# Designs tried in a protein design chat: VHH binders against Hydroxyproline O-galactosyltransferase GALT6 (GALT6). Part 9

Target 1, 215 residues: Hydroxyproline O-galactosyltransferase GALT6 (GALT6), of Arabidopsis thaliana (Mouse-ear cress) (q9lv16r187to401)
Amino acid sequence: NIMELPCGLTLGSHITVVGKPRAAHSEKDPKISMLKEGDEAVKVSQFKLELQGLKAVEGEEPPRILHLNPRLKGDWSGKPVIEQNTCYRMQWGSAQRCEGWRSRDDEETVDGQVKCEKWARDDSITSKEEESSKAASWWLSRLIGRSKKVTVEWPFPFTVDKLFVLTLSAGLEGYHVSVDGKHVTSFPYRTGFTLEDATGLTINGDIDVHSVFAG
Short names: E, the ipSAE of ESMFold2; O, the ipSAE of OpenDDE; V2, 0.75 times the mean of E and O plus 0.25 times the DockQ between their complexes.

## First folded at step 4 (VHH)

Design a2 (from g26 with G106N P108T; framework vhh_rezetamig_d1; at its last look DockQ between E and O 0.01; V2 from the best seeds 0.00; counts 0 for: sugar tag NET H106, pae O 9.9 > 2, placed apart)
Fold by ESMFold2, look of step 4:
Structure a2 (fold): chain B 215 residues (1-215), chain A 123 residues (1-123)
Amino acid sequence: as target 1 above (215 residues)
Amino acid sequence: QLQLQESGPGLVKPSETLSLTCTVSGGSISSGGYYWGWIRQPPGKGLEWIGHIDYSGSTYYNPSLENRVTISVDTSKNQFSLKLSSVTAADTAVYYCARGRYDSWNETLFDYRGQGTLVTVSS
């Protein structure tokens, strides 16, 4: 653990991580890819931030109450993703994958936040234009001139060799992750864990951690 | 949806071989990217990883058990099996079969697990 939380977390707790992702490296057998035996190695860059609890049973690994896994390169989708989960008694829960699409309108929110925010995928950026459909509005818009509405998509929150500031906060319904002041993901609390159970924080992988603060 | 079901004798005599089979339904054990394994929990003790077999056919065993363990697959029956030789009372446990995907941190963790079957080693 890089930070001990002797009494765990409480509602409204915040953890701030300042870090810098490292460059991708070659992996012969990358666990996050769908490589088959004999395939070429792929370049991988990923890291994980985990909230850990007390051991449930002597001799077992501590529960991973939150597993936050940004995958900058090497994921089986071929795109950057953020995967989140829990792990208890050697078993993962259901993974939450954020792939750059905003969560669907019919999905439950976490404290009013979507589980996954949108970010730019590796596609051509197109400006979107729209016009009013009302007859009077159409005519008035043409009279006073038009301004094309340009939309800009946000990049994947993590860039190799670029410092980021990640804030993890404990809300009423779940954890909220912001990077550089922008909400990125939210992860609902899972059955069997309380905030007080989160007694440690670890960060591992392709990352240089500069500082960690708790508040 | 993927389901795993353990089967085999619930009682095994000391010094004999414990043999369990896991039947996989709702998915194929031949699909790439997965590994298939066994874990157990002795009475009053924590979970213990026994071993697994990966998509390449390579086996990996808990060093404390490796001399007594064999894990194999039968792709035609969509099953995989555990054999644990020379059992003693210490091998009495609930045995679970499981599936996992590797992460890049070389951890043996699972995303699906069977219901478990009690195996008692007794005369």
Scores: ipSAE 0.360, ipTM 0.726, lowest interface PAE 2.8, mean pLDDT 81
Fold by OpenDDE, look of step 4:
Structure a2 (fold): chain B 215 residues (1-215), chain A 123 residues (1-123)
Amino acid sequence: as target 1 above (215 residues)
Amino acid sequence: QLQLQESGPGLVKPSETLSLTCTVSGGSISSGGYYWGWIRQPPGKGLEWIGHIDYSGSTYYNPSLENRVTISVDTSKNQFSLKLSSVTAADTAVYYCARGRYDSWNETLFDYRGQGTLVTVSS
């Protein structure tokens, strides 16, 4: 499915997507992971939001001005990740990967925002019970007035069968992605593309798209 | 071929609850990837999305009507229903049941709909 954006994007433009990730499915030929020896398939749950240049040269594939790929399951790392990239004439740029770690302080920011925000890595099988205990601990810590900066670790912004609101905004230096009102990642503009070139939006993969708004 | 048919009273008194049922034939409401919803068209106005329920049982309502709307599914009858409470004259409209797909760009978009049924709110 392609949504046309005839005028492209401009500074301050935003796209809001309301969607729900689907359950993981088996893929025999995974593109984002390697099959382990003996495995016939990998479970994958991912979706792709792309800004495309539809006014591209006849016969050429439209450039992917922005490729945003949340991978809930199936990434080669075995962890949820958000990958962003560009593709021009079938050549991918260098991928920006958010893996749950906040960008370093010495890393370049986009409009003053970090490229990657932190989320809780499932490394800790935090049982629902532990999340509840953390929440309880958070409340208790708040009640006991101990200023321990309870770094509330936010989970991965996407959950299977959970509705999310994703907002993609065009800033001065790059794109900003927020989910459910929280900043998740920022992606600097890459050379060779303009906001005006982004004349198409595609959303594909393991997602139920409820609504898309462009403004 | 998928067919949707609305049924229910054509007249409702103010403050009462509007109840409509949509009977689906030629397809199962339990099929994945679809949502089943209601839209309405007041006289002289455009179509308004009321809400829908998807195959998983999740409900989504127009915020303007959320407090008054209930949509439910009866899989055994291959039906889904609309309840709109505390109706006023403003709720007078042709009501349509409809099916949509999650590949739609807008939650108000449906690929199939019924013929519609006029519901008049009058004392």
Scores: ipSAE 0.007, ipTM 0.266, lowest interface PAE 9.9, mean pLDDT 86
ESMFold2 (binder alone), look of step 4: mean pLDDT 83; pTM 0.840

Design a3 (framework vhh_7pa5_2; at its last look DockQ between E and O 0.08; V2 from the best seeds 0.00; counts 0 for: pae O 2.8 > 2, placed apart)
Fold by OpenDDE, look of step 4:
Structure a3 (fold): chain B 215 residues (1-215), chain A 122 residues (1-122)
Amino acid sequence: as target 1 above (215 residues)
Amino acid sequence: QVQLVESGGGMVQPGGSLRLSCAASGFTFSSYYMSWVRRAPGKGPEWVSTISGSGGSTSYADSVKGRFTISRDNAKNTLYLQMNSLKPEDTALYYCARGRYDSWGEPLFDYWGQGTQVTVSS
């Protein structure tokens, strides 16, 4: 699915995607993981949102000004991740990976936002029920004014068969991604790409796209 | 009709060189990525190399980097693969294919030649 952005993006531009991740499927030649010895396939659930420069040279692949790749399943780490990158003429830049850890305080921020927010890593079998209870407890604690800093761990922002609202925003220093109103990741602008060059939006992979809005 | 015809295969000793050619017809050659894919006996297809329509961009499998060079002559509608420092493990049927694995790894091949046999043996 390609949406043309004929004027490109500007500061303050935002793209909103409403979608639902699909169930994992078997891939025999996974590109985001390696097959273990004896395995014939890996279960993969991932999708990609890309800003592309459609005014590319004939015969060349449009540059990927932003590649946003949530990997619900199938990443080589075995964990859900969000990977971001750029690609020019079949050459990838350095990937920024969010793996569930908050970016360090000493790391560069993007417009004052961290590159990666924290999410709960499935290391704890916390039942869907416990997550909902923690969220409820957090709200209750806030209402009751008891300052106990209940650190609510947020889950991975994408869940199979769960509708999400993703907002991509163009800031001064980079792109900002929010899911369901919560900041998830920020990606600094890379040299050689401009917002105006982002003349196309593509969404592909294991996702049902319900709607896309650009403004 | 799209046609791809490979040539230049043969038998060579380890360390030797071969140059494969692929004659393309039936489409605007310069508008398409072209790739080489090989298949060794008992193995699945392995991507080898891709070149953009303009020839300005190339990519290689790690197994052939530094040894193989993909090129094209759009005026002649011909794709090439220069293979140097050949190894026994390079033995395969080499196919010319229209398309590519994109940088993300999606297969975008739509047409294949019949292949040319490359055998590297002492």
Scores: ipSAE 0.081, ipTM 0.523, lowest interface PAE 2.8, mean pLDDT 87
Fold by ESMFold2, look of step 4:
Structure a3 (fold): chain B 215 residues (1-215), chain A 122 residues (1-122)
Amino acid sequence: as target 1 above (215 residues)
Amino acid sequence: QVQLVESGGGMVQPGGSLRLSCAASGFTFSSYYMSWVRRAPGKGPEWVSTISGSGGSTSYADSVKGRFTISRDNAKNTLYLQMNSLKPEDTALYYCARGRYDSWGEPLFDYWGQGTQVTVSS
């Protein structure tokens, strides 16, 4: 649904969303995957939170000042990701895509925060152990029937059917997203928008929204 | 109108290198993110790599990270994939694909080339 922010946002504003992600559903036309005739449906679970202007240029959709899109299942990479972007005059900017690795130390920060926090395991050591472990796990599964415990979405900040508290904060240099008290992403302001322009908030997708607070 | 033509495939020994090219025409190349997608025999499509319209942001599938490098030359309307340390598992038909976002904000690939075959065999 839409929540109006009559005065928009100011520096230090917070929006808090309490919600619960829904389980993945089967999708035969998943825009974020590559199905062809005869392919199996892809399981998709994703939602979006958008800050929008209330008024558009004639004949155009409202600008999406911030598009925040957690993808729990169904992304083309096969991994859970969080993408953030803007859309102005029906044109999307360059996506900021957080794939589970912390932004590099030489990348610009936003108010001293990295753009992407880590939620994937350490691949340098894990990849060597996983390659050896995959071979061993394959043999163990064959010999003793044990299940392999490898999930790419854990500890992704969102868990199906688990309530989360997401806080969106307006800082000096950009937006900051925390989930359950931990910083997850930051998104620098893009030119052409002020905080006062963010007069609408929408939340859509595979999510049950329990409450939204603006402060 | 929109055309994507891949080239540079071939046969190579394990550990070898190839450089794929994709010539783009019929659209403003620099305005679109571009991807390489591959299809191994008997398998569905597998995303390989994506590069932003400006070339400033790249991403890779785990199976190719550290071995493949995507790049683009917007002045020549050409997308590239440098493939090093090739493995038999990299054998596939490689496509370039034009990316865009739909109105919901979902990314999609709306045009594809015919593909160029890469075969890694000893």
Scores: ipSAE 0.430, ipTM 0.753, lowest interface PAE 2.3, mean pLDDT 81
ESMFold2 (binder alone), look of step 4: mean pLDDT 89; pTM 0.885

Design a4 (framework vhh_8ghr_2; at its last look DockQ between E and O 0.03; V2 from the best seeds 0.00; counts 0 for: pae O 9.3 > 2, placed apart)
Fold by ESMFold2, look of step 4:
Structure a4 (fold): chain B 215 residues (1-215), chain A 123 residues (1-123)
Amino acid sequence: as target 1 above (215 residues)
Amino acid sequence: EVQLVESGGGLVQPGGSLRLSCAASGFTFSSYSYIGWVRRAPGKGEELVARISPSSGSTSYADSVKGRFTISADISKNTAYLQMNSLRVEDTAVYYCARGRYDSWGEPYFDYWGQGTLVTVSS
């Protein structure tokens, strides 16, 4: 199912998706888990939201100006991740992969936002590295008169069977994705596309879409 | 005929290094979607260790090897490499070089595999 965007997007455009991820299913050929022979099924839950342009060549899929792929279960890393990419003429670019660690301070931002926000990792209690960073923050807070350290651990933005509100916005330097009002990822514009080229929106995979709003 | 020939496996002590090579023939390396290294340890399933897109140089790694392993490709030699540093006992596995394509989700899948090379990390 495609939602048409007759004039594409412009700076400041927003798309809001209300949906609910579906439970994982057994997948014998789970590309994201990279089974060598595929004889062991893997539980997979993932969906994709794509901005599409016009077909350039008969027999090819439309270009994917933005491919947003939350993977709730089944990724080869064993953890939930969000991948974003482009595909032009059936050739994919370099994937931006958010794995639950905040992008480094020395990486370029997108409109002042980090490319990847932190979320609570499924397999971790606080690591020594995190504890060292938290300890340093605690010390600094104490220096300025604060005696308590407060941290907020945000879960992975998508939970099976839980409604979410995703907002995709077009900024000056790239796309910004928020879920339930909290920034999650930003994806810089890639060469070869304009916002006006994004004339279609598709949502597919392990998701029940309740509504889609464009503004 | 597509062939992938691995070399460089062997016995190494913990903390040591090895470099695996994957010589490709029967296809133009630069014209393919990606090359990956997959390992299988005793009692475990397959794990994608690293992959590279030969055209863009883009790489990705399993968390278990980030910072220790480096995948690279030399287009002129039609060869991919896996530099493995700071090896640990849990890195003991048969390592396969694999070639693949992207699916409609932008995720690679492997359509040709090498014979595998054994890496044993033991004191």
Scores: ipSAE 0.123, ipTM 0.512, lowest interface PAE 4.4, mean pLDDT 80
Fold by OpenDDE, look of step 4:
Structure a4 (fold): chain B 215 residues (1-215), chain A 123 residues (1-123)
Amino acid sequence: as target 1 above (215 residues)
Amino acid sequence: EVQLVESGGGLVQPGGSLRLSCAASGFTFSSYSYIGWVRRAPGKGEELVARISPSSGSTSYADSVKGRFTISADISKNTAYLQMNSLRVEDTAVYYCARGRYDSWGEPYFDYWGQGTLVTVSS
């Protein structure tokens, strides 16, 4: 699916994608993970959103001004991740990976926002119980009038067969991604690209796209 | 540190031959998907001219060089070669060696490049 953006993007531009991740499917030759010994296939659920420069040189692949790749299943880490990168003339930059940890405040921010927000990592069976206990403790704390700042852990922003609203915004220093109104990740602009160069949007992978809006 | 160093470029007459070498260090050829030769002609974009999978020996060529160029790799030397025969004026370019991979979607990309070697074909 390609949407043309003839004028490219500008500061304040935003793209909204309404979609639903598809169920994981078996891949015999996974590109984002390695097969374990004895395994014939891995389950993969991922999609990519890309801003592309469609005014590229004839015969060349359009640059990927932004590559956004949520991986619900199938990443080599075994966990949900969001990977972002750029690709120019068949060369990828350094990937930014969000793995569920919040970026440090002392790390570089993009327009004051962290590069990665935290989400709950399935590692602990206890997290559901902790979420329920936290919810219960939150209600109890509210009842007891003790304003304990209950830090609610948010899940991974994408769930199979669950509708999501993704908003990609162009800031001063980089792109910002929000899902269902919540900031998820920010990615700084790479040198050599301009917002005006982003003349195409592609969405591919294990996703049902319901609607796309650019403004 | 990953390095690719090209050599063998120079001036040659049309119809002549050159052999380019790409010495790789900091990684082993067998651990990667492919090695490619990419050229950039003056005023033109980059063109992948040849690629080889060091593990399988599988090769591919651009139509523009098919039958004239041969890519090879010596795993023991961690070096790739591009034999260029029947050179044409239009083959004039800086030739780059690059380490290739496939992204999550199966699209090829290069993550490391050499500095390039100039090939000039002129009468």
Scores: ipSAE 0.008, ipTM 0.257, lowest interface PAE 9.3, mean pLDDT 85
ESMFold2 (binder alone), look of step 4: mean pLDDT 81; pTM 0.807

Design a5 (framework vhh_surovatamig_d1; at its last look DockQ between E and O 0.29; V2 from the best seeds 0.00; counts 0 for: pae E 7.9 > 2)
Fold by ESMFold2, look of step 4:
Structure a5 (fold): chain B 215 residues (1-215), chain A 122 residues (1-122)
Amino acid sequence: as target 1 above (215 residues)
Amino acid sequence: EVQLVESGGGLVQPGGSLRLSCAASGFTFSSYWMSWVRQAPGKGLEWVATIKQDGSEKDYVDSVKGRFTISRDNAKKSLYLQMNSLRAEDTAVYYCARGRYDSWGEPLFDYRGQGTLVTVSS
């Protein structure tokens, strides 16, 4: 499940992945560092999409220029998240975690896009009440000639057993990830790699990959 | 700025003991899983041990189980590794790392210190 990118990526390149996340599985192998103490299994559903570069050190895996890791179940927070990072010489950089809150307005953007978009978090009663209030206000406004701006909150972009279309594009300042036509995350380029160095693409984990297209 | 500073390394004979310490600053220490990793001369990084934010869960690579104990003191923002019954194959630079392995056994650490050298020889 590796796709070769012989010349790497260039500005404006994109990769489209059509896939379907699998249901959570029990991880019982005691060699996996994420298992709890004892024989108890942990339920996990996650997958990763990685751009890989040239192998830097014999005995080590190639650098991961982009590690994109949607975690549907099994993250330490107990919530679905999308984590992005780089790994060089088996050392991770600073993780970018998108947890369903939109990046702050005062944060740096990537090509004018926020690093993390909002999605509905099921741990907030106020969000559900706000949506109900907006819906009620919308109908009342139309009955009496008033109109209020409606807001739609989308769920976590990946749903078990539901096909998705993910597009990864290379912008001027970083990578941009859209799912089903909606921007979800952007990840700035990190020092030490060029787009041409991204010569491999791998997709692994709890996912059935239906197609991959590079353009 | 995140800082992790290891100490306590040195030269020790086989069968001996060492206690490594890691002083953390620049982040909310109690909010993170913490790990020890090591790198033997000319080899890649090897995960050694991981401890949960509140210290209630600990995990170790098989080769050190029963000999090493990871611990933390959140009030002092410190991580520790008690190493007993040391062997020549434990010779390595030991790093304090913020994070843990992912579910595939791959490293998921975002910061590490400069390391402290442990040499086990006669």
Scores: ipSAE 0.014, ipTM 0.264, lowest interface PAE 7.9, mean pLDDT 77
Fold by OpenDDE, look of step 4:
Structure a5 (fold): chain B 215 residues (1-215), chain A 122 residues (1-122)
Amino acid sequence: as target 1 above (215 residues)
Amino acid sequence: EVQLVESGGGLVQPGGSLRLSCAASGFTFSSYWMSWVRQAPGKGLEWVATIKQDGSEKDYVDSVKGRFTISRDNAKKSLYLQMNSLRAEDTAVYYCARGRYDSWGEPLFDYRGQGTLVTVSS
């Protein structure tokens, strides 16, 4: 599905996508992971949102001014990730990967926002029960007035068969992605691309798109 | 620094053959899929062929199937493209590229050489 943005984007522009990730499917030739010895297929659930320059040279593929790729399942790391990149003339830049760790404060921020927010990784033995207990303890601590900063761990922003609202915003220094009202990642503008060149939006992969709004 | 340097291009008659080479440096060559892409005059870049790390898998664009053979020597950090039965339509700058394609079948390369010109003309 291609949505044309004839005027491109400008500072303050935003795109809102309402969608639902699909269940993982088997891939025999996974592109984002390697098959383990003895495995015939890998389960994959991923989708991509791309801003494209549709005014590109005739006969050439439009550049991917922004490639946003949430991988719920199937990434080589075995964990959910969000990967962002650019592509021009089939050449990809350096990928920015969010793997569930918050970017360091001393790292470069985008309009004051971190490149990656933290989400709960399955490696934390914190059983669903512990998350519920933490949430309960957070509410209890709020009730008891003890300001113990209960660090609430947020889950990966996408869940299979769960509706989400993704907002992509164009800032001064880069793109900002929020899911369900929460900041998830920021991606700095790459040299050679302008917001005005982003004249197309595509969404593909294991996603049911319910609606798209551009403003 | 990642470097890819192509060689072997030139002028050839229709029906002729050429062998392109690519010398890779600055990265673990054996860990990557490698590809050939080309750009014909006035046209965009086109994927041509891809080879797996160990050479066990090879893919080709339909127009070159049966005529072109991609191969690699990991010890020499080299990629090759044997081009047989060349046609005028094969005229292009050929580039060595690191990578293959994404999950949707789109070309996915992070590095590409400067290219070598192949001209097929009578």
Scores: ipSAE 0.221, ipTM 0.601, lowest interface PAE 1.9, mean pLDDT 88
ESMFold2 (binder alone), look of step 4: mean pLDDT 84; pTM 0.855

## First folded at step 5 (VHH)

Design b1 (from a5 with G105D P107T; framework vhh_surovatamig_d1; at its last look DockQ between E and O 0.04; V2 from the best seeds 0.00; counts 0 for: pae E 11.4 > 2, placed apart)
Fold by ESMFold2, look of step 5:
Structure b1 (fold): chain B 215 residues (1-215), chain A 122 residues (1-122)
Amino acid sequence: as target 1 above (215 residues)
Amino acid sequence: EVQLVESGGGLVQPGGSLRLSCAASGFTFSSYWMSWVRQAPGKGLEWVATIKQDGSEKDYVDSVKGRFTISRDNAKKSLYLQMNSLRAEDTAVYYCARGRYDSWDETLFDYRGQGTLVTVSS
């Protein structure tokens, strides 16, 4: 464990992680991708932050009350994603995948927050709108300023070699993850766990952890 | 040696139905989450559906909810995808994919087949 939480978490608890993602490495057992025939490895950059509970059965790993897995490179989709899940008695639940689209308006929220926030995606439509905005912005920046309908697309929250501040908070209905002060994902509590059960925190993968603190 | 062999693809009219099958061999099928993923012409891979080891939990990408049904038969070591109300945008090569037995991520795939083509046109 990187941090022990002797009494677990309570409503309103926060855990703050300051870290820096590492560059992708060649991975021969790529847990988040499939090898093509003839390939020995695939480039992977990912890390996981896990809240763990007490070991329930000898010979089994402790339950993973929250598994938070940013995948910068190497996900089978070929795109950066953030996955979240639980594991109890060696049984994984259904993954929550955030792929850069904001959750639909008719989806369940967590404490009034969407499960997945939008971030910038690499597509041709974005490039087309940027070109149009540049033309409009050229003369507006000289006259009255930028177009009032300019939208800001936030990048994927994690960038190789860029320091980030991640805050995990325990709300009434679930966990809330913010990076650099911006909400990114929320994950509803799953049955079988209470906040008091979250007695350990681990961080593993392609990340340099600079500090972790609870408050 | 793990093998996954997809079948059941073909040409179908919009609004039609098709049932995909995946025959699995070389591993304990009942111990794994199983998934369907697809790749439309000129596009990247898209996750379609996932089913738990015992079939008790299923999840789908939003664009196919209510139209597609994933199922499995552990005795036959087979995975299925029933596709109803097919649309032109469902045209893709569909792949059967195995999740890892002891991984935290049921959508992580260590094997996929060669795929079966589904074309929805007319």
Scores: ipSAE 0.000, ipTM 0.308, lowest interface PAE 11.4, mean pLDDT 77
Fold by OpenDDE, look of step 5:
Structure b1 (fold): chain B 215 residues (1-215), chain A 122 residues (1-122)
Amino acid sequence: as target 1 above (215 residues)
Amino acid sequence: EVQLVESGGGLVQPGGSLRLSCAASGFTFSSYWMSWVRQAPGKGLEWVATIKQDGSEKDYVDSVKGRFTISRDNAKKSLYLQMNSLRAEDTAVYYCARGRYDSWDETLFDYRGQGTLVTVSS
């Protein structure tokens, strides 16, 4: 399904998507992961948001000005990831992968924002026991008057069967993605493309789209 | 940094053969589908062949079926394209690409090399 953006985008434009990721499904021939030996299928949950331009050449696919691909169950890495890229005439740029680590301080920012924000990675076996212990320690610390800064780690922005609000904003240097009001990732514009070229929006994959607003 | 470097291109007569190679680095090569694509002069980019991670599945564009063979060596992080019975219409810059071509989902590529020129001429 293509939503037309007849005037394209301009600085300050935003697209808001309200959606719910679908349950993971089994794939026998996964495109983004490898089957383990003995496994018949892998579970995949992913969706794609794309800004598309006009076809430059007859017979070619329109350029994908922005490709945003959250992979909730992970890919070959085995971890949840948000991948972003651009594609023109089947030529992909350099993919940006957010894997739960905050961008380094020495990395380029987009309009002063980091390319990737941090989220809690499953590798942190925060055992339910640790959460309970943290809660207990929080109560104890409150009783003892020592405000232990409970560092709340934010989870991966998307959860299966959980409604989310994604906002894509067009800045000076690139796109900014926020989920549920929190910045998640920023992606620089591809050289040679303008915001006005973004005349189409597509959302596909394991997602129930509730609403889309462009402004 | 992901790198794909093609080699093996050159001038060949019609009916001749060439073997292209691609050296991959900067990523887990064995975790990805790999493909060859080509661009003829004045034409758009065209998918040529795709190979699964373990090499158990291969796919080709119809025009090269029976003539071209895609293969890979995961230990060497290398992709190959054996081209036999070359034709003038095979003249193109050939690129190594990470990912697979799917007519329904073209988002499977994410990196491409600089390419190697293949010229088929009498």
Scores: ipSAE 0.019, ipTM 0.306, lowest interface PAE 6.6, mean pLDDT 84
ESMFold2 (binder alone), look of step 5: mean pLDDT 84; pTM 0.856

